# VHH binders against Type II restriction enzyme BgcI specificity subunit S.BcgI (bcgIB): the designs that were tried, part 27

Target 1, 341 residues: Type II restriction enzyme BgcI specificity subunit S.BcgI (bcgIB), of Heyndrickxia coagulans (Weizmannia coagulans) (q07606)
Amino acid sequence: MNNLIKYSTFLISDLFDVVIGKTIDGNKAQRNENGTPYITRKATRNGFEFMIDGEKEKLYSGKLPVITIGNETSKPFVQEFHFFTGTKVNICIPKLDLNRNHLLYITTMIENATKMFSYSYTINSTRLKSLKILLPIKGEEPDWDYMNTYISKILSNMEKNFDVQQNDGVSDLRSLKDLSWSQFKMDEIFSINSGVRLTKADMKPGNIPFIGATDSNNGITEFTSSTNASFDGNVLGVNYNGSVVENFYHPYKAVFSDDVKRLKLKNYPNNKHVLLFMKVVILQQKVKYAYGYKFNATRMKEQIILLPTKADGTPDYEFMEQYMMRMENKVVGRTTEKEAD

## First folded at step 7 (VHH)

Design f59 (from f20 with V99D L106S; framework vhh_8fcz_2)
Fold by ESMFold2-Fast, scan of step 7:
Structure f59 (fold): chain B 341 residues (1-341), chain A 126 residues (1-126)
Amino acid sequence: as target 1 above (341 residues)
Amino acid sequence: QVQLVESGGGLVQPGGSLRLSCAASGFTFSSYWMNWVRQPPGKGLEWVSGISSGGGYTYYADSVEGRFTIIRDNDKKMVYLQMTSLKTEDTAVYYCARDETEFDYSGYTTEYFDYEGQGTQVTVSS
């Protein structure tokens, strides 16, 4: 009976050869739209800046796929194509033959280990080599089959639950710095429902994710065929016991522990883009910007959050939706932004 | 128009001190994290230090921690870098850089520099 996945810690240096890319300075990079990808320490767009021409000796032309991590941003990205690097980009070259899904799983574990680090706190190659990440094990080795299956299920469930048409028609181009922010209670914004206890003894094996109050693996602790009144999807799952404040957007159907609150928008059509915006707002106590407030687990409904507001004092849900649609467009390489002068 | 203007660089002997200044204009200064980055001769850009929008959080590269102090004055729209115990390895052009925040699609904050100034030369030599 495989009802609980076992985990162990691994050094990045045990799994990867970590090297610094041979630098081409951004100020000297020669742009060419028919050139090769130029990957920088940037925390957005997969590290991608633009296409360039460069000396063959400075091209990363080795094993693929690999993970890149900028020193200043600590954001890991999977690269599937050969690339040039800007200043202070670490390349993590797998020692084993790992596929895209293995590396996507590992990027999540690296983010879990380093999510407090940003431009203001560097993760150089020495720190990266010494970084410990938590991985599922089979015997004493990482369970690569589990990692591959996990990511495959997540991607499959996302495809079933999302319509590509949701990304049409970006017209609001305002940045976060252009906004007025105001205080709101969580229960003014969200319908808040508890998960429902499902014990290990009552849990039958299956394909439905079980969401616990953890900060690892998108909150997923088990896979089950057992369901109860917590069976739900298109929700923000927010921990109120265990890893308090950690939260994950669940586009797929899942069963939720009684240690997890399930949040849906109260006064706006419940959608993934606004919920992903809310995820960041709720997490602000774990990051360097203070857009949100510290949460009290016993008073989640009364907890104050800061949200962008319209002139009438109501939350600017249209901005939140448009903003996260733009962020999705950056990730998937979509260019359907419609400018309004 | 966003403007960042650095000053305070110069020639100093090893073990000396300098204070760099950055004057910001054209944006809501108190809403942004600010950073110092440097470019040594013949090398790429190296991040040095960062300070939160309200000044409550400061971060330093390992190479300068304990020797450099980053300070900001939101009323004057200024960022400073107090440098002590200077080494020849600190020789570089120093740039003031504005930090941009974006939420990535995975639901986390991401930060990068969207504007940099013209720089100020620091030379540490006998």
Scores: ipSAE 0.064, ipTM 0.354, lowest interface PAE 5.4, mean pLDDT 77

Design f60 (framework vhh_8fcz_2)
Fold by ESMFold2-Fast, scan of step 7:
Structure f60 (fold): chain B 341 residues (1-341), chain A 125 residues (1-125)
Amino acid sequence: as target 1 above (341 residues)
Amino acid sequence: QVQLVESGGGLVQPGGSLRLSCAASGFTFSSYWMNWVRQPPGKGLEWVSGISSGGGYTYYADSVEGRFTIIRDNDKKMVYLQMTSLKTEDTAVYYCARDETEFDYTGYTEYFDYEGQGTQVTVSS
C-alpha cells in the first residue's frame, strides 16, 4: 500500500551553491523587448521586471533551473531561463541535477522557513546558507522522487479538474499572507456523505466512472452501468482508506466506493474553484497522516481546517474562488497578476 | 522573535512516565495549532501529536495513541506532552512546533517551526 513518509532537516548550503547576482541597477537597465529577462527582488511576477540588454559578464548563464530570492521579501521563485539580476538577489544553484518540480517543492519549504523574518531582518546569502528546511527522506538523502511525484500530481490534477481554461473576472489580488485565518470543523463547511460498497463482481460494464480510494486517474478505477445510493456529481471525493487524504474534484456523475467520502459546500454555492482551494487545504493534513494517523469519517467531521475569514468571522469564499481562478490562469499560460500594482 | 523552549526529558526505564513542557513566546500563542515531533537516533523526524489553538481537539500518531496526552495552557503559553508506558522505541529528541502551513497552485507543505535544541528522552533498561 503506502509507506510512511519520513522527514529530516537540511541546510540550504548542503543542497545549493548560493551566490549573489551581478547587479544591474534598474534605472540604468536598457530595455529591449527582444532581450534577456531582468529579475529583481520583487515579490510578484516570478521576480520578472522586463527584458533588457546587458554585459555578458553580468548574465547568469549557468545551470538551470535555479531558485532566486530577494533579500527584502524572502520570496523564492524558480527560474527556467538565463537572466540578469537587480540589487540584492540571491541565486540558489542546485548541487544535484534537479528539475522544476523539485525546486517548486523546495521554494515552499524555504518560504515557510523564512516567514519569521521582518523587513528589518533580511535574508542575505549568509543567513540563506544557514537556513534549515524540512524535506521528505529516503535513507539519509532527500526523497527527490517523492517531491517530483507530489508536485506533478498536484499540477496534473488541477489541469484535469478545470473545465474552463480562461477566467477573465479576476479582481481580488490579495495574497494568502494578507488574510485573517480562523479554525473551522469540516462538518461546519461540508456536507459529508459516504460512498457505498459495490464489488467488481456486481459491476456491469458501462460508461459511469467508479471512484475508488486511489491516487491515480482522478480516482477512477472502473467504468460501470451499475448504480447505488452513492451516485453523485459535482463533489470533492476524499479518500479515508487506501491513498489517505488524497482527494479529487468530480464535475461528472460517478459511483463512489465506501472508502471515499463525498463533500459539498454547505453555505456557499458548490463551486469548483472553492472546492479546488479546499483540495489543497485538505492535503495539508497529509503530513500528519504520513505519521500513521488515520483520516476516517468520525475524524473527518471533527477535523479542523484553517480558512481565510471575513471581518464577521465567516469563511471568505469569494477570496478562495478568486485565488483559484488566478492559479488556473497561471497554469493555462494567462497571467492576470501582471496587471496588479 | 518566536521562541519555543522544550524541557522535561531524561533517562527513564521502560514502562515509566515523563512530562515534557514547551514554553512559547514572541507570537499570539492562542491563535496557533501546536505539535510535538520527535527524531529517534539515526532516523528522520516523525510527528507525535497535535492540539488545536483552543485545546478542544487533539490528535495522536498510532504509535503513541493511548499512551501520550497533549495538553495546553493558553494563559501560561505552555504546551505539554504527558508520556506513559514508555518503550525503548520512544527514545528520541522531542521538539514542540508551531503549525506553519503554506500553499500555492503547486500544492502545499505543512511546516513545523521548531528552532530549539529539543529535549532528549532516553528509554533504556
Scores: ipSAE 0.000, ipTM 0.163, lowest interface PAE 13.9, mean pLDDT 75

Design f61 (framework vhh_8fcz_2)
Fold by ESMFold2-Fast, scan of step 7:
Structure f61 (fold): chain B 341 residues (1-341), chain A 125 residues (1-125)
Amino acid sequence: as target 1 above (341 residues)
Amino acid sequence: QVQLVESGGGLVQPGGSLRLSCAASGFTFSSYWMNWVRQPPGKGLEWVSGISSGGGYTYYADSVEGRFTIIRDNDKKMVYLQMTSLKTEDTAVYYCARDETEFDYAGYDEYFDYEGQGTQVTVSS
């Protein structure tokens, strides 16, 4: 029942100034692991592609946080760092001083509003400015406190046992250019287990995340006290139906929909950083020989991925772990620096 | 001026075969992954098959694997779908769809940036 909370519709243009990023063409982007985030219209990984060097005049260096939305994908993401943009990326700059939690709530509402558009309709800045989203209200205005509290509760349930810290164990400084890459079937790398259907009727309220085949909110659609054979944690959840090939690392225990596959490493300790590297590999389609699975997962076990390899031809899991630790350190360092400002 | 033009659909009996063709123009065809998607009567859009820009990698939906083959000819700017052992469940409008290869990554059906007009395939006795 929804009799406790009242909702109303708001135009994006009432809440945000919508601008188009100053484009750097992907073919002209100069990759630098010590550079600045390059945000594209991609539907995954927060729109983040890689770090680049770019002309300072093309850098988005304005108010933070903001929402970015690709024209073709219509997928909204919250950006907390200054960034360069690829083609057709809209930047929604809030008119009020909104925090990350407010914007995360709004991204969910934008996604719900845009789910009715087919790819052929594409969202442009004109359509985006005219888009109406449904928000909780207090009086005549959006209920910002409710939105902040709602997202804070979701995040605390996900992360209450995990501190965000810089990784001090980084010793492998090799770049992606220093590596040999080879093809591996996913079944060689992962144990793959299905989620198990849990209907709304069987789902009782509680504190356990329920993971559905969605590309928002790390896959979390509900919180439940009901469990089944899918109850698991420390996995990469890969969407098999719905928002296919979207995938999220779940460090907490959760119940997984039958539309989500749970992946764990076979030949390496099941490790957060290696799984986050694998997330990128599963989604990435950058080079002529790179793996990319686009839509329905038909043969996940037999699908080929490209991984860095050691001289003996086995995956270089140690590199994957170290690389992701380095990337996390860069993000944590920038967050700390911004809080000091 | 991106154009994708499908052809080759028609009425066939169960167990029959058809070859769908897609003629591409207005872009560097050899730089893009190409896909076939279909829409059965009264249902949503369903991904069928995909082929990498150079043709080295092919992917298929579980419902069609072993029965359908996707191929491309970059010199002629064509992508094809060879369909064998057709079932009544394969009845749909089939669309050729372009996807990005440079700096654009896989997502749900929101990832196609161009689709053709479609070609009707009807499998009935």
Scores: ipSAE 0.000, ipTM 0.120, lowest interface PAE 19.5, mean pLDDT 74

Design f62 (framework vhh_8fcz_2)
Fold by ESMFold2-Fast, scan of step 7:
Structure f62 (fold): chain B 341 residues (1-341), chain A 125 residues (1-125)
Amino acid sequence: as target 1 above (341 residues)
Amino acid sequence: QVQLVESGGGLVQPGGSLRLSCAASGFTFSSYWMNWVRQPPGKGLEWVSGISSGGGYTYYADSVEGRFTIIRDNDKKMVYLQMTSLKTEDTAVYYCARDETEFDWLGYTESFDYEGQGTQVTVSS
C-alpha cells in the first residue's frame, strides 16, 4: 500500500559516537543559579539536576544537540545546551548534522528498545553502542526527512491544541530570593472541593478524563461518559489519598475521584500560571509526607504554605503569575530558537 | 564542600528539655532555608521543623508544634532546635538539612540536603 513505511534496524554506534561524560560528584558540585546545567542519571526533568560552576575540562562543550542516557535509568534525553555530567551519564553525539526533532524521534526508539533492560540490567556504554533501534528508511538509509516531519507535526498539533505561545507583558523580574514570604492556610487561598466517588462498575466508556489519586498520566486513570457533581475544569487536582500531595493542573473538564481535592483560587482570577506556581508550593510538602507525616482532607484545609507576600501582608499573586509566565517564555523561546537550525 | 555539624543531643528524662545546634559551612548560609529532620530507631526519616533564610518564618510538624522552636543566627551560621516537654517518641538521631526546593515551569522539587553525622536524642528514664 501507498501508506506503508519501511523500517530497518540500526546500531546506536552506526549513528552516534558514544562517550561517558567527565564526572563531577554531586556532593562536590558548586551550585550557581547563573552557572551551567548539571545532568545526572535522573529519570525525570530531562536529567537536569541544577546549575553549577565547574572546570572547563569537565564541561561537555561539543556538538549540540545530543542525547544523554543514565546507566541505571536507561532514560534518554535531548540536550540543547552545554552541560556538566554526574556519575555514569552516557553522551550520544550524532555523526550527522541532526536537529532536535531527529533526536526526539531517536529517543522514542531508544526507549522502545531498552524496555527489557530497565527492570534487571543497567545500560553501560558497551551495551548502548550495541543497542539496535528501529528507524524508517529511504533506500538503505534512515529517512531523516520523515522523522523531522513526524515530530514537527506532533509539536505543531500540540501547540495548536494547547494554545502554547510566548507570554507578553512580563515586567516583574524579581527572583525568589528578593521576596518576603508569609504563612497562609490552604483554605485562605483556595476553595477546596472533594471529588465524588465513581466506581469502575458505574463508569460507562467515553471521552471525559477520570482523575484518580495517581502520580502518572496527569492523574488520568480512565475515560468515561459518566458524570457526577465533581465534573469540573481549570482546577488544580491534589491527591490526599494514594500518591499523597502529587497534584496536576487540569485545563480541560474531567470527573474527579473522591481521593482527589479540586482547588481554585479564592482572591485572584483562577489562571494556569498562578496554579502552576501553587503546584510547586504544595509539592514542597511531599518530603514531609514521605517521612511518615500523615495527610488527610481536614489537614489539607489547615495546611500551612509559604507564599510571596506584598507589603500589606496579602499574597503577591501578580508576582506568581509573572514568574511562571517568565519560566514558560524561557521554555518556548528555547524550543523556537533550537528548532530554527 | 558543604558541611553541616549537629550537636547538643544526649540522654534526657520525659518532660525535659534539650537545645540542638547545627554549624553550617561551605555555602551562603543566609540564602538558604534550613530544616531539622529526625530518624527514630528502625524507622524512616521524619521532617520536624523549617525556618526561612532570614528567620522570619517558621513551621513545624504536628507532633512537635508548641513544644519545639527553630531559630537561626546568620552571623554565626547556626541553626538551633529548642526542644521542651520531650516525649519517649522524640527519641531519634536529629539531622540539620539545607532546603533544596526549587521552583520552575516543570513543577520540580528537590529533596533536603543533609550530610551531617546527626546528633542522638534519647528520651528515657
Scores: ipSAE 0.000, ipTM 0.165, lowest interface PAE 14.5, mean pLDDT 75

Design f63 (framework vhh_8fcz_2)
Fold by ESMFold2-Fast, scan of step 7:
Structure f63 (fold): chain B 341 residues (1-341), chain A 125 residues (1-125)
Amino acid sequence: as target 1 above (341 residues)
Amino acid sequence: QVQLVESGGGLVQPGGSLRLSCAASGFTFSSYWMNWVRQPPGKGLEWVSGISSGGGYTYYADSVEGRFTIIRDNDKKMVYLQMTSLKTEDTAVYYCARDETEFDYLGFTESFDYEGQGTQVTVSS
């Protein structure tokens, strides 16, 4: 999730052989502490229920590690041991020799994909095979070294015992995985305004950024002194043509192409951190686009996004702000730890 | 007041099993990642295992993977470490540790902010 790294979409079926585990019903499972793990569709404890005895024919004894995912919960887990399965458990067997860290990264991307566009739908083997996930790339292939290093860094950080860091202004420490999420149409959340066409022939050189429908350089394609009705700032610029759903926060004033929509929050101060949270949420819609969904100006207003929700049913903007402040502090903290000012 | 109380340690033979327990109080248990860390005699702290706030994700150090299982019960505010196939190298004081910030799919864990008093595990004859 580094902004300097390129990402692309991959089908689960391109990366994994997806099979359904041979079911042992829970009521017929024979418990034995010296037996083999029994993995169910549950959303807790890595899918692990208890140790059982079972017929060898029902045992998953193939390549390890693998990912398991239950139909109703859509929760992916990495398994590093042979196991029996309960009802409706999918097994994703890597086509390449991937290690635990690779699969842990993949489980995060599967959960991102299912949470950002599925809401209440279930995942079966057909849907799972057709599921697209966003992965970092090196050339045209997934950047496995990056994924391994990223997870290794997380695990290394977990191995350290640090003093409590003071993140000034951060008081909400809730996890994204434990929040209530609800559906919102983008036009309920954002005022959405089009960019305005400005041809190269009409552009005079200058120092104002011109924002095009590109995935590079924060969307900046030119610098101009020419302005039009799209001249704006403190917005999230979202591509609806070209590099569809790619989006960038623009704290400065810029001129926007007619292929870019300018988004501002309707019911919360137009806050940098909330917009950066929205950037990630909107970017996950690229999974839908890659799957065949066509994103255009008319559909953007009606596009459903999944947001953290307060008990009163409104978006938890305060959480979004706090969460992104925490993420920013994690990135900045180590580079500025010894600086006086 | 945050409190973490470990139990279940003891003397066990190589190849044996033990279950460690951690009772948490004084905070919203279901909102935090929980970890097991250990300190072998004469060595520094080493991370053993971690579990997400909802229990959906578990992580293990390479030295214990396949032998240890971390689980939690949010209703009881408990974290457990089921240890099997114990080796003499597993001899250590085991601590329950609360994460300072949560691992989630837009971020990662940086540090532990609270630890219990520990429970001694000795693997020997």
Scores: ipSAE 0.000, ipTM 0.117, lowest interface PAE 16.0, mean pLDDT 74

Design f64 (framework vhh_8fcz_2)
Fold by ESMFold2-Fast, scan of step 7:
Structure f64 (fold): chain B 341 residues (1-341), chain A 125 residues (1-125)
Amino acid sequence: as target 1 above (341 residues)
Amino acid sequence: QVQLVESGGGLVQPGGSLRLSCAASGFTFSSYWMNWVRQPPGKGLEWVSGISSGGGYTYYADSVEGRFTIIRDNDKKMVYLQMTSLKTEDTAVYYCARDETEFDYLGWTESFDYEGQGTQVTVSS
């Protein structure tokens, strides 16, 4: 075997050229849905604000993929397309030919290193260049093959547990506008269990996903061989700290941070499609629970959500399942049509 | 133009109480949610408490629930954090922060805006 992985620390400046994007003020940006991505210091949506038209001289048109990271949020994102930048956006341009999977691994390590640079601290280009991240090594160099394989296996396992093939047996064609909606407390719908604290010092490297309160990489912030009472799967992981109310379906087994609540359906078979419908419904609460607000167990249990209901006043779980199956079929059909071009 | 000024911090013994104050100016205070966040020595920023624009809804971190109370006075443009049963682990710089709400098609919220200068709370025996 000999499967023991060694780790070492690397400076961001050893791996990347760090530059500040040429700023376009958001208030001056000309929106165009067929334009070019406008990346800001946002902690959500991959840094993406909207599509714009802009001056050619302000466009990042260099090497791809790259990492972008905002000064105030310290949140790194992988960019695969050329883009314009808002104020105070760092661009990390790899010195080597690194693919998307390498950069996804690196973003997780950057997040782990930057936890002290939230809000009150800025991660400007000088601080970012001096940032140390922990990476697997082969000899004296980062083990790029290991990083690529880890991310590839995780993404492949997630994709295998998605019904990427068309769902047969869709018979309910009602739209969301055709439904009656009623209020339900979350604890009427879900069993709600907290994640369990696992400190970085107690976390040994491995291949089990560690789920943190983040809105990127399906909530995965690290990979570990350490486990605790939070070890679970087939759940909706809902953030109540960090990226509040952001949530992800986890078909695989994972270890969950104490900042993540694990949800399973009480009164319907715990299935992917209903949980993905619930993901959208819960995410609609984000406006009410601004970034930085916490859902503790008591608040989350008493949170009101709106769900489609049957004539008897119970949630229409069959509709939720059929609707999400239909939406998945639409996405799968569109993808295969594009690949045939 | 926009200002947030925190005050009321100090040195207190475990089990003691403090009231933190935040004076807001330069914006329509009654239209914004307000938060208290803190940074313990050598650690990252952590959210403590939030209050809705009208004061009808209050939220607390699990670590302070039942011990801290957030209140606001829209007429005076003030936010307060009443802290009781203080523990050594409550030692931190406390900041007042205005919530920025993004009203786009997804309804997503942005990070905190207009964080104040902070006020130091030290709980020691």
Scores: ipSAE 0.000, ipTM 0.126, lowest interface PAE 15.8, mean pLDDT 75

Design f65 (framework vhh_8fcz_2)
Fold by ESMFold2-Fast, scan of step 7:
Structure f65 (fold): chain B 341 residues (1-341), chain A 125 residues (1-125)
Amino acid sequence: as target 1 above (341 residues)
Amino acid sequence: QVQLVESGGGLVQPGGSLRLSCAASGFTFSSYWMNWVRQPPGKGLEWVSGISSGGGYTYYADSVEGRFTIIRDNDKKMVYLQMTSLKTEDTAVYYCARDETEFEYLGYTESFDYEGQGTQVTVSS
């Protein structure tokens, strides 16, 4: 089927405006958890290093999405957020309105072009502007529709190969790299309510789980017949003392320690799979709290998290639910996938 | 370079117990789901059990549920499979397997892609 598709070479400078990011040196970067992404020349993690504060003059606040590429690594990445740059980062700004899939196709072609050069090849702005890449054509212009469809099908097929449908409602096969991501405060996403103190002296034996600020046994430390105003269920319990940032989904009714915050979704039906997605997103904050920095109610409300978003800028809860269903199906369905013969 | 090294297999009588270990290196272990799969003599691969990146969620094949327990220690970069009430049908080479795709912000994978060299479990009288 691909034997009928024509290709031509295009200069990067024909497709993109190539600029060098206004540098903030890593050793001078002011780290801020509520700041802006800091993109470096590194070949891993989409070029992302950490969040920083910086002067508006040094911020890339132009058209999105764009491609970034470091001089020494020559690894291209698609960026969907405004960002600050470290040393020697090129920004390729599309001349046309191109989506993530178009740019992912182009990053593959840039990699293919740069892999043809000898060891120690470096890509500065001059070399990048003169770089030729092969693209499918419609008439004399790049075939953007073909590129979009091709990437979409590849990503969908990759997902399908490993996804076993044990939940009948799975229909969204997009990967994490297919998505736009945006910043949200946790207070925008969750209602956040405290647990309530229940002393050991007031705790009578029973069958109700008591949830403490621990990283073991799904947070369960005791079983009790005693209840208080924290008696609740279908929540994400998040520790702000003890094993800070550790969190567990509780589908059952339980009593929650005053060291645990109870989270429920504000603008989506409270759903097991969405809360399990949120569990992992919240755990990404673990490293900053490892040194006694408490994840208390004030910090929890103001905490920035990155979530997949729809075209209207709202969180893609449907994707989060579908993605976690697929992860569950993948794990459970291994038996059928690995059948004898 | 990703490496998974299984150990702990051996010969055991029906009703016995064994603990399998998997030592991981070359990747951010705490970001990945881990699985155990097995291959009985003359048969294809069978999935046995899976554990989430933080260890909060575990899943088991129907044939082993209630008898096997999957555990992980992220500090030691280890996955374990505690096997009890072993049956002759559990005779197989056991492999640990990593889920393939990592996303830095989420810390989990979309598919598994690496398996170790395996450890032999033989259940015989």
Scores: ipSAE 0.000, ipTM 0.160, lowest interface PAE 13.5, mean pLDDT 75

Design f66 (framework vhh_8fcz_2)
Fold by ESMFold2-Fast, scan of step 7:
Structure f66 (fold): chain B 341 residues (1-341), chain A 125 residues (1-125)
Amino acid sequence: as target 1 above (341 residues)
Amino acid sequence: QVQLVESGGGLVQPGGSLRLSCAASGFTFSSYWMNWVRQPPGKGLEWVSGISSGGGYTYYADSVEGRFTIIRDNDKKMVYLQMTSLKTEDTAVYYCARDETSFDYLGYTDEFDYEGQGTQVTVSS
């Protein structure tokens, strides 16, 4: 919409019942791959640690979906399945019948509200209940239809750009805990080729994507019929200027800016799922670069990454492929939403 | 149980030097990158330096490049930060942090594994 959207502040306690999960200590958790999700205060993987068996009294078996948020990390996640909790995990149970998209919007607003506080900020149930978040309004109430539509459009654009489909034939169910990890230089894993400068004045209109060093729209900044030596496809495009270490898988052929490196696997068939696994591994370097460190072309070749390894010391590409196929299946299952009215 | 214990901070004059130490336990120290991060008064956490698991690669924030040196001793399970030419802007609590790599497509971590109260560095006359 082209009209100015109005916003107001809402207390978390006005929208949610906030409770602390009944704790199962990680050392006492009985791991079972066929069990129930164990959610901790971790800032990654949706808070998910592993599957466990636990006492039914300690299971969160109430209303779904809910938001979980760890006391120290303040990172909110949407949970769509019943779960056990580790230490100091808050559960925000919606007072209204809210869907996954509503809660994803709310998690973004919770993050925005907490970003203004320094690293020493700790959230507890008291602070969380009194936290104010900014939401779009319709009249004097939150505009739930707007929030649902907004998230639906974002998820649709992500699916369109990545062509996310459920994968049949997942057979490797090994967990990350069952793996050995080793260090590899990026130039041992990837062929690394620069993009080639193409100015806007030299670009003729067309349907070929032009990939710039941006963190939006899968890196696509223009569409052109002009090509140069960077014309390539089935690559991981990694930014080394602009939005440094941000990276995107490009299954289509595209022209790449000289601010983007094109990566292909050296010792394994260049596979979408393995490259998506590598995307996450490379993004781990973002913490260093976000704090003012400059990523340069020479350092990319020498950059150390940790990968799962086979007994012979080589990367376990088969595990990476199977793991990302499983993750893609989970994402596809979670992105099914009802269209907003 | 991962434990990281920082020490070596104190009051120092501008242009002075300090060596910070970090004693690690509870994990396979030689398998992890180690980092120093700091929190200046009234500011958020900022990354200072990192060292690869074998010590072969070191990286520094632009603000400390050429003045600080990160070192590790895997036999002693220690990380050090040698600080020279200290500036008032280096005043902060310094934390030793284990580098974790996220393998989940849902995102990367913007957190480090670290413990304790850190070590206070004050650069003042």
Scores: ipSAE 0.000, ipTM 0.155, lowest interface PAE 14.1, mean pLDDT 75

